# VH-VL binders against q9p5m9, part 20

Target 1, 257 residues: q9p5m9
Amino acid sequence: MAKVTGLPEFEDLHTKRKWMLNHMAAAFRMFGRNGYNEGTAGHVTVRDPIDENTFWINPLEVPFSLMKPSDLVHINSDGEIIGGSKMKYNTSGFAIHYEMHKVRPEVICVCHVHSIYGKAFSALGKPLDMLNTDCCVFYNNHGIYFDMDDVISMPEEGRRTAKGLADYKAVLVQNHGIMTVGTTVDEAAYLLSLMERSCQIQLLIDSATKVGERKHVHPTRAKAIRENADNPVGLYTAQQPNFLYEVACSNGELEII

## First folded at step 7 (VH-VL)

Design S19 (framework fv_danvilostomig_arm2)
Fold by ESMFold2-Fast, scan of step 7:
Formats: sequence, C-alpha cells, structure tokens
Structure S19 (fold): chain C 257 residues (1-257), chain A 123 residues (1-123), chain B 109 residues (1-109)
Amino acid sequence: as target 1 above (257 residues)
Amino acid sequence: EVQLVESGGGLVQPGGSLRLSCTASGFSLSSYYMSWVRQAPGKGLEYIGYIYYSGSTAYASWANGRFTISKDNTKNTVDLQMNSLRAEDTAVYYCARGYGFYEWEGTYYFDYWGQGTLVTVSS
Amino acid sequence: ALVMTQSPSSLSASVGDRVTITCQASQGIRDYLAWYQQKPGKVPKLLIYDASYLESGVPSRFSGSGYGTDFTLTISSLQPEDVATYYCQQYNSYPPWYTFGGGTKVEIK
C-alpha cells in the first residue's frame, strides 16, 4: 500500500487528552446518529494518555447523541472517580472493559454497544461470513464469546470476553452485541460501525431464500483485503469523515485539536 | 443440572463396528460444541473429534475415516460411530461439552464430561 | 504435530506441601491451555482454563501460570483429596489437533 504519514502526534499530553476526549465524544454522537444506543447499555473506555493506569468512560445519564467531552468520567483501575464528570457510570461495564486494557497495553479504546444487528447476529453463535469486501477486515480477525446459561462475576465475564477477543480487533458477545478495540478511539469506533453493518448485510443475505445463491469472497482475496485494511493509520483515517461530520453538527460542543 | 450420559459400550471383535451415544440434559446441543475423548486403561486422555452446533465435524488425524460424530438435536444426543475397530481402540470413551471463545481457531476447553463408557476390542 | 510434554509423570508429596506440575508445548499456544483433575476411577474435571483462570468451585489452593510454551499447575498446600492424575490440554489449534499432556500422578507419601 501507498506510504501514509501517521496519526496525530502530541508533545503535550494534556493536548493529547483533549484531542482524545473530543474524538471519544464524537464517536458516541456517531453511534447515537446510527441508532446504536439501547437505554443505558453501551460503553466506551479509553486509556488516559497522562496516567496510563486510568481510564475515561461515558456516564449512564447522557444520551450518546448529546455527548460532550465534559460529560466523560475519569476513573482509576479500581473504578473510583478521580476526575472529569462526577456523574454515575456503569461499573459492571468498566469491569468488563478493564480486562481488555489490562492484558493488552496497546488497546487504548474499547467500544461496546447493544446495536440491533450486532445483537441479532450474536445470537447465532457463529463467525461472520465473508459476503462482501468491506467486512473482510474481520476475516479470521474477530472472536466469539459464548454466554451460555452461566451466572458469573463481571470481572470473570471480562476475562472470558478478553479471551474471546484474543489478539483480534473485535468480538461478537453472544446475546449482548459487539465489542471492538483500537489503538485510537477512531479505530475502535470505525470497526464497531463496520461490524454492525456487516452483521446487517449478512442477516439480509441469510433471509433471502430462493432468490439467489450465496457468493462468498474467495479466501485468498479475503486474506489480502484484511492484510491491507487492518492497520491503525488506515482505520483511523476511515473514521475521519464521521468525526468531522459530528464536529460540524455539534454547534461548537466538539473541537478539532 | 448439566448431565452427559454415554451408552453403547461393550465388547466388540477386531474389525467390527460400534455406535456410542451421549445423552445431554440441562442444556441444548444446538448451542454447544460437543467432543469425544478416550482413555485407554492406565493411559492418558486422547482427543477424538468434535461436532459444532451447525453439524460441522472435525477429527484427530488417527480417527479420520474410521470414526464419525453426529448429533440429533431433537433427542439431544451426540453419537460416535466407530468402524474398523482395532485392539488399540480399547478405552473408556467420554463425551464432553466444549466451551470456547472464538470459532475461527476452534479454541475451546471441556467444562462438563460424561461418566464414560468402556469399549473393549478383543476376540 | 503439536506435542504436550508433562513433567513429572508421577510424584509423591506430604500433606501441606507445595506441589508443581509442568506442561510444555512444542509450539506456542498463547494461553489456550486447560488443566484437568482425574481422581482414581472418576471422570476428569476441569480445574483451570486459559492457563490461569480457576473454574468455579475449585479450591483456591490450585493455581495456573504460563504463556506460550511453558505452563505450571501449582497446589499451594496438598490435601488428601488432591490425590489424582492431572492433565494439561492445549486448544490453540483447530480442534482436530487438540492434544493432552501425558498426565502427572500425584500421591501422598
């Protein structure tokens, strides 16, 4: 692939935090715009750039579509609020997300939503088929977590989810939805929306009986597409149109750093 | 709550065939991997193969072509069809429920095991 | 073929002793390793999965560690009811290549 100059770089970590929080709030607005919200379910956690053992998470009481950087809650690894907004957040959700951050230091952002098609497809308990070229970034690059009748603690649920995610970028959480990870907010957010669209497309194809035969992307081509598409700079770049749109729609509540 | 009960074991002569059945209760086979594992007397555990919720199967290389795993979701049973049996196939045969985390790698461990059924291949 | 080598094949220890059992994979398997306990005449039971996570209902004296090729099962204070054969199992590869270790028989002196 063509050489691309990289991600934004920041000498001042406070400026990096400000950039990160604006992209985090924009990701929520994009999720809300696309109807990925389900009550108070759904969380994004982001590792803080100044203190890498602390995290930012969304409050329970703010709609995705109205999220501002000032609404975000800063917590330590024990879940104690240490900064940002003082609003209540989902402590169980953090316990699950924390396990991904804990075992993979490169994971800066974890996104999880209870979106319609992610929930629907996750109930099938099977991997995504390569039925279009866009979804091939997930070819042998996503896991499944099976949540079968067992009642376990949230930290244990998180550990099992992290295992299902393995070294990949996404996991389908049975009966719950989609979880993605990234080295940036933008990467994880883009992958989440792409997975949701991929689930929708497969369910549409699966429902079309007697109108045609499934034509899968050839495994060799799927592998080549994944190798080209699964890169931090490319995935960050893919999210920028969404970020810029949310900034434009925010009436000054989001900022380009 | 979760139970796996094997049946169909017994004495069979070399070259013969035998079908083992595993009856599952407390969960649906349509939601789990199911595997067969055997253990020769005084020896260790040896993986045979699995069946996925969709009916797809895979086998250890030594079992491929001789052993076939199938299931009946209505009866909630998993069967192991064993053909061309040899003295070396003498073992206790266990069915086991696979609990896994992602399908592409086939990664899973066994959280519940049946009590086993003895197969003796001898004249 | 991926081979799991378990050591020792048997050991004897006293009640209260710390017991360690090792399992070595011929290839990297990340943390896709489980430990099973099989008491004399009984079915195997899951003790530990994903190298270090304790199955529900298993006493806290059991612990696992390791990543890649080298794994250890530890019993911090051996009890009489721990007399059993212990097996490791890798599940990193597609299921047809799953393998168990040869087993370690633990007995009390």
Scores: ipSAE 0.000, ipTM 0.382, lowest interface PAE 18.9, mean pLDDT 86

Design S20 (framework fv_danvilostomig_arm2)
Fold by ESMFold2-Fast, scan of step 7:
Structure S20 (fold): chain C 257 residues (1-257), chain A 126 residues (1-126), chain B 109 residues (1-109)
Amino acid sequence: as target 1 above (257 residues)
Amino acid sequence: EVQLVESGGGLVQPGGSLRLSCTASGFSLSSYYMSWVRQAPGKGLEYIGYIYYSGSTAYASWANGRFTISKDNTKNTVDLQMNSLRAEDTAVYYCARGYGFTYYDEGYSTYYFDYWGQGTLVTVSS
Amino acid sequence: ALVMTQSPSSLSASVGDRVTITCQASQGIRNYLAWYQQKPGKVPKLLIYAASTLQSGVPSRFSGSGYGTDFTLTISSLQPEDVATYYCQQSYSTPPEYTFGGGTKVEIK
């Protein structure tokens, strides 16, 4: 009996931009609330709806938990500030994120954090195991970027990260953290928090292997779950409880468009 | 506790066939990959093939066409059917529980064996 | 065909010695490498996977390193119970061609 509700549609692209920036700021507040912040590390980039060769990124020194739409920095593909906040941002972070946007036009948002369990799991150099049904959206749908102890430029690191990401929704960046992509801010943000929780759950299970046996989700079931869960509308919808909570906690600094 | 027990080994004539069985206890085959690995007397380990959760199989190129892996989830057993046996097939045959993930687009996998059976000797001689 | 070459084929060392075993892949395999220990007359036991990740229950004196084509297994202080043949194994390609190295026999002098 349930009817499919599409993604929000906007007649005016300036209204769409405002919608995107509110959801972007809310995603940072969720990341901060969940402890995904690590100093000035961690970045979200969003392709602008009006000028698709320009991007929005977080400023370097604003805490995730206090992020407002007005804090976000608008930059062109060369990394020059063209609008929004005039605050300094992480130019190296943008150089890496830009490579994902460049090779995959459908990628509107790239989320990257140095969260505890993502960092820990990324050091293992292995893919996520399908040990619960929620993580199965990542079944054959995440890659790994392996580091070789070489010193390379940030654009080259970005190109290698994009190769590790392939056509998937997430990549584990060895010794660094996690990165997710989406066709909306909400999709990428939801996937990032889900990946972090999936890493945590697997590490807990791995630490308890002497108490019980690791039971994997059957591959046929994992495939079915991935095919049903890996969709833009469903992933957008999954993030809405988080978005609404951050709006409610923002004291009017975030709004529903 | 995880346990794998092989059976069915023995003496067989060149050109003959033999079926090995592996009984698993302490876990369900519906939740793991299962593999066969052999070791000729005085030589190293040699991978034969695996069976996936779904029942899909894949084999080392030298084994494909002569060896077949199957399983019965209800009996919790994995079998290796060996045909057209040669003297070179004389070896201890191990059943091993596999863990791994396949990158379909690249064909890459981090496959390894966390538990092994005791092995069953197969001797191909006249 | 992807070939794994182990060296040395055998070695003898004293209790307490640092022992290194090498494994070379004929082409790049990233960190898709595992190490196994096989004691005389016993079944193989997993020591290390993903080139450097120690399996639960394996003593910390064992460690693995390497990436791409060159890999090493190190025993920091050889103990009598470490007498065994050690094998590396690659799992880089699918459908499976999981090649084992030829083995390195470790004995005490």
Scores: ipSAE 0.000, ipTM 0.375, lowest interface PAE 20.3, mean pLDDT 85

Design S21 (framework fv_danvilostomig_arm2)
Fold by ESMFold2-Fast, scan of step 7:
Parts: structure tokens; C-alpha cells; sequence
Structure S21 (fold): chain C 257 residues (1-257), chain A 121 residues (1-121), chain B 109 residues (1-109)
């Protein structure tokens, strides 16, 4: 499954939903394993494949590392629970995530965590420097949400976050964390972990070198790398080793569909 | 706020033609399937046809050849062109938003208010 | 041609009664079945889709069940505001002809 090419195709949308929910639960387990937990903060929303105006979200009370497909909550665009688990979920988080789904139909998954390096880097209020080839998928492909002085409603925060995200794959939420989007759960989850690692690497480099001693990836090269790396199949494939690992660790609670 | 408003209904003589229009607001037609459904006085709902994201159309067999559905994503409107009208075409005509995911499967989550077409002289 | 047969065509029940309406497809439509409520003089409103999923804002006394060819709409405790004609609709894409049942008129005794 390490040599996965192409996206899975399903004749039956219920099978596609089951596939999606297993990958969603696996993504949470990866986030938990990597220490992206911060209390009840952090949420993933996924557009349902059967009813695309409805969404799946994590419950508040389940640890990321123990997430099962059966724990996930199915909600409509008004935030009402219509299926899945009947557990409480983060209604404020959904209000924010919904704004990304609303303006960009191709966004199937939105991931948001309050991870250590994402929070740290977000406090600097600047974009990532292109200091290694892996982070170049984010070259002119991530935004910044600067709204620090307002006390605003969650839907309005969502609209401003969507503006900061623009047509990109990620946004740094100032003093808060990181958010990524994808055409699959796997794409968004891979991008989130890559953004976290990119923030960590930048902070390590900033602490180790003086201004002018850093060697940046040339803009032309960075652009070429991003155009090659920012593709749905490649990003889905990149996440598969993580998915398979979480399945292997799940004691049968996750399935390969 | 999702809203569908039909217009263009009225009295028309047998054999005549009429064009109905449906104006959508609160969402983009490029993201949804749109359909027309009619209801004769005192009768049940009768499906006419729909238009896909791509602009491709599908019709009930009885409507094929007489009725044509088109849309304009820029104006956010869906039209129903009706030709060779007969007394039995007298009905309230509804514009409805279709929702579904797979080769034209959809249910109607929002309906317009309807517009009355009377075919008589 | 796929035919949707709805029964009964009308019924009268008392407030608080459990009401059951049946819809039968002439061929397998899987779970692609919706239920609509049309109150006198009003536009139809979606109640249920995918045979059993309740639309936002619809009271929990409404429920749907079934798969394949036989479907049921149940009102667990009939209320005065439930007086309406109820329609089932198949939306299976093969063949791509969406058809409504004949309707069931629900009245209070």
C-alpha cells in the first residue's frame, strides 16, 4: 500500500463514506501520536460523500489517539446532529470550518490543531521561508490570519480565516495554530503534519544562524517544486505510510477499505 | 439565505409556447443540480426534468421533445421553455434545487414558491 | 417504466395516533428515496432523504425506513399541523427518471 498511485474509486457511496471515516479516525490517531493535542482544541471536518451539504466532525470528549470511526459525529450545515455518534462536538470549530467548505466546494477536509511549533511560528506573523525542499509545497501556497484585535463571532472569524486561506492549502492562524485543507482527508492531514514540521525546522534554523547565513531555496526552484508537489494524488500517497501505521496500531478498530 | 423565485407564468392558448424563469439566490447554480416539477390542480407532483452542473439535461419521457431546460450561471437563473402547450399542461410549476452525489441522483432540498400556468382559451 | 405506488391514497387518524404510509418501487432503487410534506395551499417541503435521514428542522416524530423496493414513512404521534399530503420520490440515477408516488392525504378525524 506504500506504492499507492491514484485515488481510490468506489462504486458504492456508503463504502466511500466508510473509507473516508477510517482515514479520518486514522488522521486523529496520527495527530495524537505526534502530540498535536491541546485539551479539547483541534478539529477536523470532512464533507460527506453521500450528502455533500453535510459534514463529519470529531466529538469533544474522545482523545485523538483513541478515535474510532464510530465516534465521529455527522452534522448538517446548521450544526444539527443527523447521524453517527450522538456525542457533543465543538460548535464554534464547526462554524469556522464551515466557512472554508462553503466558499470552496473542492475542499473536502479541513484540519486544525493547536500544535506546539505551529502555535510558536504563528506568533511571528510572517510566512514560512523556503529553507528546505519539503516545505516548498507551501511556497506562495499558504496564508496568514492576522485578526488579533477583534472580538468577533465564530462565523465572522471563519469568513476572515477563509480570506486568509484564499485559494491556498494552508493558513497560519496568528497566536493560535495551523489549518490545512485538502480534496481528501489524507491530503489535508499530510499537509498539516508537514506544516508543523516546517514550522519546527524554521524555528531551529532561526535559532542557529545569523541573518544572511541562511541558504534559501531559489524562488524559481521553489515554485517548480510546489507546482509538482501540490497535487491530490501525490499528497494522498504521501499520507499512506501514516495511515497504514495507525491501522496496524489500532488493534482492529480501524479498517483498510 | 437560499431562495428560488419563479416567474413567467400566466394564461396561454392551446398550441402556444411559454418560457418560465427561476432566479436563485444564496447559492451558485454551478454547484447544484436544478429541476422543474409541476402539479396540476388537485393532482400530485410530477417531475419534468433537471439540468446538471455541466449543463447537460435529462427529462421525463413525456416531457422530452416539448420542454427544454437551460441555465445561465452568470445570471444564476434556470429556464423552462415549454412548447406545444395543451390543456393538461395547466399546473403550478416549481423550480427545485437538487442535491445528490452520483450520476444525477438527487432529492429536492429547496423549492420555489411556484408559478401558475393556465392553458385555456 | 419505474412506477412508485403509494398507499393508502388517503387516511384519517386521531391526534396522537401512529400513522404509517407505504411507498413501493417497481424495481430496486436502493436507498434513493425522499419524502415530502405539502400542506394545503403551500409548496412541498423535504422531510426525509436517503430513505431514513431526517431533514434539519423536521420534528423527530417523523421517521423513514426501507431499502430496495419497500419504504415506509411513520409519524409516531400525529399532530394537527401534520395535516398534509405526503409524497415519496425515487431518485435512483439508473434509469435517471425521478418519479413521485401518487401522494397520501393525511387528515384528522
Amino acid sequence: as target 1 above (257 residues)
Amino acid sequence: EVQLVESGGGLVQPGGSLRLSCTASGFSLSSYYMSWVRQAPGKGLEYIGYIYYSGSTAYASWANGRFTISKDNTKNTVDLQMNSLRAEDTAVYYCARGYGFDEGTYYFDYWGQGTLVTVSS
Amino acid sequence: ALVMTQSPSSLSASVGDRVTITCQASQDIYEYLAWYQQKPGKVPKLLIYYASTLQSGVPSRFSGSGYGTDFTLTISSLQPEDVATYYCQQYNSYPPWYTFGGGTKVEIK
Scores: ipSAE 0.000, ipTM 0.361, lowest interface PAE 23.2, mean pLDDT 86

Design S22 (framework fv_danvilostomig_arm2)
Fold by ESMFold2-Fast, scan of step 7:
Structure S22 (fold): chain C 257 residues (1-257), chain A 122 residues (1-122), chain B 109 residues (1-109)
Amino acid sequence: as target 1 above (257 residues)
Amino acid sequence: EVQLVESGGGLVQPGGSLRLSCTASGFSLSSYYMSWVRQAPGKGLEYIGYIYYSGSTAYASWANGRFTISKDNTKNTVDLQMNSLRAEDTAVYYCARGYGFDEYGTYYFDYWGQGTLVTVSS
Amino acid sequence: ALVMTQSPSSLSASVGDRVTITCQASQSIYDYLAWYQQKPGKVPKLLIYEASYLQSGVPSRFSGSGYGTDFTLTISSLQPEDVATYYCQQYNSYPPWYTFGGGTKVEIK
């Protein structure tokens, strides 16, 4: 098995693509294992390392828990399939994700799911409170996309979502779910699962407020934690236990590159 | 059983206004997109616009500014207000229910009303 | 602007014949295409959605295929009750600038 390490480096971009697709499929398997699937909803887009104006996305009909690298669909910026499995995918989801990639070139991966606690917390219309040390990576580092009063195009919805995301790592999408971004698949995937758990923990604490006083992480400490935790190497590393677990469970369908 | 029934069609003078109504039964308008589509005599189908669950609307570019769609969830009705009517607006007007597979409203029309004829002439 | 070109504009065939109607989009619409049947003097009825899925209650002799820009509607064995005008419709735009094809009139000779 591979040990927990820093960010991998690749001289050959085809090898980097293969690494990326295996980590992308593993992220979907983790999302499925954790129950983040909701019918055909939920999308991950990843910028291709060889052609940086093209993207990989999940097919509409493959369950998260069964995702293979060969199932992933390669599309251009117009949403046209140019490679990969060539299966159907969610074109509206891509139109929204594309706007994040377009305005922030460093965003390699965008993850979005309609998970239970993310949906529930998003309905409250408020930012996440800093109620434990792990969630402090989101301290002043997540936005809110409030529901709009008008019907707009998917690219315009994507532009508004990008505005809500700002320069942050996550956005709560009102009445919809959660979205995270990263410089690697692993970073975005780890942040998504952490946001979901943070939402769950806050809802549990909110439900118990009648029996106890809520204690927040001090703002100075929260800021220090965020500044230390919000780094590509640390976030990539945090996801590796999940990646390795999915590889071990994949019966040869995922590989360590 | 799903049913859509249009009413309010008739003869109107050029430059005039007319309000069409569509009564839905067998489902709640609060759960569906609703659209208006027209068909001029002997011609094809032409999309006008739609109304979202929340009451927000969108229109084909040619209809924007002249046609307004509204709904009343309590009465289960969708209305089309038509202003500044021209001879080329003569058509059968259909209300149609939108059905889709994603949260973003990409959808086709699974049920149509019987249509109501609007004739614009002097 | 996205244009839907439907062909032929009309056709005549015999009962039992295989009939094909084509619909071409000026740009990719993936599989966001529906087919409607409008019998003389009647309202349109949904036949097929997402290019190939048959609507409940529609006879199995109707089938759809295609992806991207080129689509076909096939009637494997034409019946007298199939006399109608058939329309394709794209719904890939949002807000949907719903674009219908010009229609294909199917008649029995």
Scores: ipSAE 0.000, ipTM 0.426, lowest interface PAE 15.8, mean pLDDT 87

Design S23 (framework fv_danvilostomig_arm2)
Fold by ESMFold2-Fast, scan of step 7:
Structure S23 (fold): chain C 257 residues (1-257), chain A 124 residues (1-124), chain B 109 residues (1-109)
Amino acid sequence: as target 1 above (257 residues)
Amino acid sequence: EVQLVESGGGLVQPGGSLRLSCTASGFSLSSYYMSWVRQAPGKGLEYIGYISYSGSTAYASWANGRFTISKDNTKNTVDLQMNSLRAEDTAVYYCARGYGFSWDEYGTYYFDYWGQGTLVTVSS
Amino acid sequence: ALVMTQSPSSLSASVGDRVTITCQASQSIYDYLAWYQQKPGKVPKLLIYAASTLQSGVPSRFSGSGYGTDFTLTISSLQPEDVATYYCQQSYSTPPEYTFGGGTKVEIK
């Protein structure tokens, strides 16, 4: 993939926060446009650049497709609202996401949605096969979390999910969908949409197993693709067409910083 | 209508065992978590443990090893087996229906319906 | 162990008074807190869950607030039928151990 835009640099952390919140709102608009919304389910958390022990999360009842930076809720590590819109948010979602942020400081953003193909594929309890070159960024780079019949606290669910995620970029959460992480909002958002499309493609191929033989990307090639594609700058750049489209469609509610 | 009825309480000697039963009506046990909570005379509520819709159990640390929860979905009953009973186990024992879900669902666990309780007296 | 502490242990108030009961957790439990009412000789009844959500059928004079470690149950205008012991309960700990507070006995003067 050609490099269009590098990672932006900011001398002022308040400007960086503003950039981050606009990209976060744009990611929600992209998720909504692609039908990744399911009622009030789904959440994105982003570590604040000024106070790195605090986080931004979406409010519970704002539609993904209408998300504005001003709608986002600023919370501390205990989940207490300390700024932003001050609207109600999903405290269970934060408790789970927080465990990923806690054990992996480089994880700035955690995305989770209840999308159609992610939910469907997550019910199979198996890893994604390398059936096209685009999905190879996930080659040996995604985990599975097997949801248990235990009634357990959300922090414990989060700790178990973090174990399933391991050091990878994504985890399939049984019967719930996809979770991705990134060093930027854009990285995590791009990986989420790519995983959703990858799940869709595999389900289409699996439905046609009697028509032809499944041809996997050769393991050596898949490994080479993953090593090239699993790059924070490249993944950020890959999301920029989506970001720019959402800005153009926002009627001035999103801005390029 | 939802109803929970406990039975099996009574007088037990120290060191003895007793099995309590809770009969549920108006809902299926296969769809809910069920818990036992006790209350000593003049004292507060004390949680004992739960059983899930699939039959997995967990107990308060003080109850683990002495108390066992089980259920029969066909009879729609949940049981509490109590062993090695002591005087301080004297209490009214309630079964309660738990409501809540795991993973990333908005909401918390709480008891929306309670039985009337059954008295267990542990004395010589 | 996660401990729930209620204050006061008892109170006496007049009909129409505003009554406040406090519950404190030994560690942050987010909004994983419920309130129960137990009238003398009766079974406990759910009043509030998720710290502030009123259970169906519960009078609007009852309200809950708080987050993290400090929680409050308020009765805006005490009625004779509100004579009861009130308990808070956490559902945060793992394994599920729905620890109750010690209770607050509310009496009419």
Scores: ipSAE 0.121, ipTM 0.652, lowest interface PAE 6.3, mean pLDDT 89

Design S24 (framework fv_danvilostomig_arm2)
Fold by ESMFold2-Fast, scan of step 7:
Structure S24 (fold): chain C 257 residues (1-257), chain A 122 residues (1-122), chain B 109 residues (1-109)
Amino acid sequence: as target 1 above (257 residues)
Amino acid sequence: EVQLVESGGGLVQPGGSLRLSCTASGFSLSNYAMSWVRQAPGKGLEYIGYIYYSGSTAYASWANGRFTISKDNTKNTVDLQMNSLRAEDTAVYYCARGSGFYYEGTYYFDYWGQGTLVTVSS
Amino acid sequence: ALVMTQSPSSLSASVGDRVTITCQASEDIWSYLAWYQQKPGKVPKLLIYAASYLQSGVPSRFSGSGYGTDFTLTISSLQPEDVATYYCQQYNSYPPWYTFGGGTKVEIK
């Protein structure tokens, strides 16, 4: 979108789908640019606007940085390919993501990556400390999935991840990575990159404990920041500079709808 | 200070309907899951259903189809719509706030309303 | 279906006694268990969450322990104001999230 504020509105749901797929592909390009890729791991699922019981997901072998809207795979709730590129996708990843969509209809997008700092911080088994103002959107607004040493089915792993996520915007999956949700692709993608940066910043601060004292954001201020920052329009808007940058770099493969 | 106040209880005939409301103060429903729990006279606690901060709902299997939970974030209220009531539905109905503060992402109930009595009798 | 079984259903003890109430889950719930106190004619009050964490404002004589399927609530020195029915509640099973035990009535002889 040419404007950087406000959620776009669509009368035609096919136009809305095209908008969603372009923003989804752009989010993958941002993730790739920022080094969040780990082999074939990492998935984004998006609820279709026309049939809300169906979903779009990334194909298995397309690099994040080269993702096009035409590469995305359209699947039903059973994981059967019903449209899109029809390329192979990660069925286990979908089984996990589907559990979040199933219990929370307002969750349009689920983002999950095996990024470096998210994996590192998740191994500590503790919540983020509020050590800067930007991370305060996660103040009492992220969960932890604590499972260890289990060999369980992917739907069961999804159900347990959904518990860890609860009603929050993010979950740290212990020894695994980050998952975020949003009412738009942009919201979930922005929250994921913010969580990764928040993990990185905390690890940097923790490594510098001999240089100075840690100073936390006061709990009252952290709560106030979270209450103001955790809103769909603001989070969508925060992602727009990233979206526009990826469109500019795409050589016409991404569109502003 | 967190407070939950239920209203709307009373006498209703078998087969009838009743709507209960829970008014929350001291916190925003946009940030918390809310549940309804009932207790028949002299009996234990029985979970009915919940509504997430997002508006997503889920119900105990016996309640599904007869009971509906909704909320209004602007009014800061949670409602329980009860249909096709039976004598077995006679109970005190509580609204309760879901808390998963320790980042486990699961909910126990840290605050409860006073309860409102529903009597289903001819 | 997941079942929560409390034992005993009722007990009578003297002021100052150590009281132990048990709660057994029919399947593994890890530490996702809470304990509630309900005094006669009053609303339930949260005592303990995550099996062993004491809720703010609850006296230190209350403690919880357990993991998996077997859990206990202990009152180290029973006081007159502790006369109540105590309920355990699991919040691990999906779906449904929440199942209460049948309750344990604590009375003073």
Scores: ipSAE 0.000, ipTM 0.398, lowest interface PAE 16.9, mean pLDDT 86

Design S25 (framework fv_danvilostomig_arm2)
Fold by ESMFold2-Fast, scan of step 7:
Structure S25 (fold): chain C 257 residues (1-257), chain A 124 residues (1-124), chain B 109 residues (1-109)
Amino acid sequence: as target 1 above (257 residues)
Amino acid sequence: EVQLVESGGGLVQPGGSLRLSCTASGFTFSNYAMSWVRQAPGKGLEYIGYIYSGGSTAYASWANGRFTISKDNTKNTVDLQMNSLRAEDTAVYYCARDFGYTEWSEYGYYFDYWGQGTLVTVSS
Amino acid sequence: ALVMTQSPSSLSASVGDRVTITCQASQSIYDYLAWYQQKPGKVPKLLIYAASTLQSGVPSRFSGSGYGTDFTLTISSLQPEDVATYYCQQYNSYPPEYTFGGGTKVEIK
């Protein structure tokens, strides 16, 4: 039922939940395949379509690359397990993610990983330069969270991260990594991988011997690209090749709804 | 076309407080980070701090705790709140537009437009 | 503590002369360096950013070069209207704490 264009619609919210969980598990498999896992760090939260004050999150000890829909943990806003898998999950990670969901109801999915290039670039504490057309979805559309060396609670860290994220689709978390948000799992997951690649490309450009001027995407073009690319249908569609690949590799553990 | 106009400068006694405002026109104000820079009479330029387009702030170490920057996108203003003022704070205060990732994209922020400055004198 | 050191602090040259101002960073700042011109009684104006990129409207006699720690601003043929103090500024620090050089005062004769 996955579409190349357009967002899928469901008559039954239980079917929508099943669709969502399969896309969530596929996103983890993509993250694992791309080497975004760092021990037990990294988490994805998704707002439940039936009870919108409850959330799904990954268990701590399941490898990203082996994630199944049945592994996902269903929790309420207090962090209590109410369904799904009853495996241990990252309560600190949920506390941080919850703050984004709480202030922005349209945020269905929050993705966060401690990926190599995201961590490296986050240590510079600077916005991405628009050095290729693909990263222009982040043009004036990503924030920075400054850690400031404080020892603070996880909910307070979440509140500060949400402020850094503002109304944008992504935030670079200093010395931590990347966080992205979306109106679908696919949107947030696509943006996460695109941000990681954008960080890698800029670091490669900055490390090269200076043989000429850095050539930036023209501001008018960057703005036009962002306005066109920053849309739920387009971002969902961009993730579909990745989703379908993970389904094909899952040996029946993921399904197209 | 791009204009930045500072206001609120004047004479203030040591230990006092003063709020400077900078009104922007000629560009989409909400898309830009803004900075404050000062210059003591006959001296060089000294960075104070900035506010990102999204509202996050960062300050020079010496300014942190005494100076606060805020931004109001509905009024097109950026403000500098100065507390516990000292004679050493006597300077012309400039607001400046940070070029972050709007025109010619750059990593950090250099200042492509500056206001005319407003004089703050701290004395009794 | 990233320090920007300009030299000389002042210079006098004749109209038509080639003027060179240097700026040295205490640690590598890549090409994240800007140059500003401040004429007497006026506000600073951006001349150059990214070490070598000329701001729109700035005369071609101005040029910048350098990478890492050593940077140069050159005026190929000094004109009377170029009398000013010139400042370099790094924008590589994180958290953002941009540092200006001490300035170089350029005078004629």
Scores: ipSAE 0.000, ipTM 0.388, lowest interface PAE 19.1, mean pLDDT 85

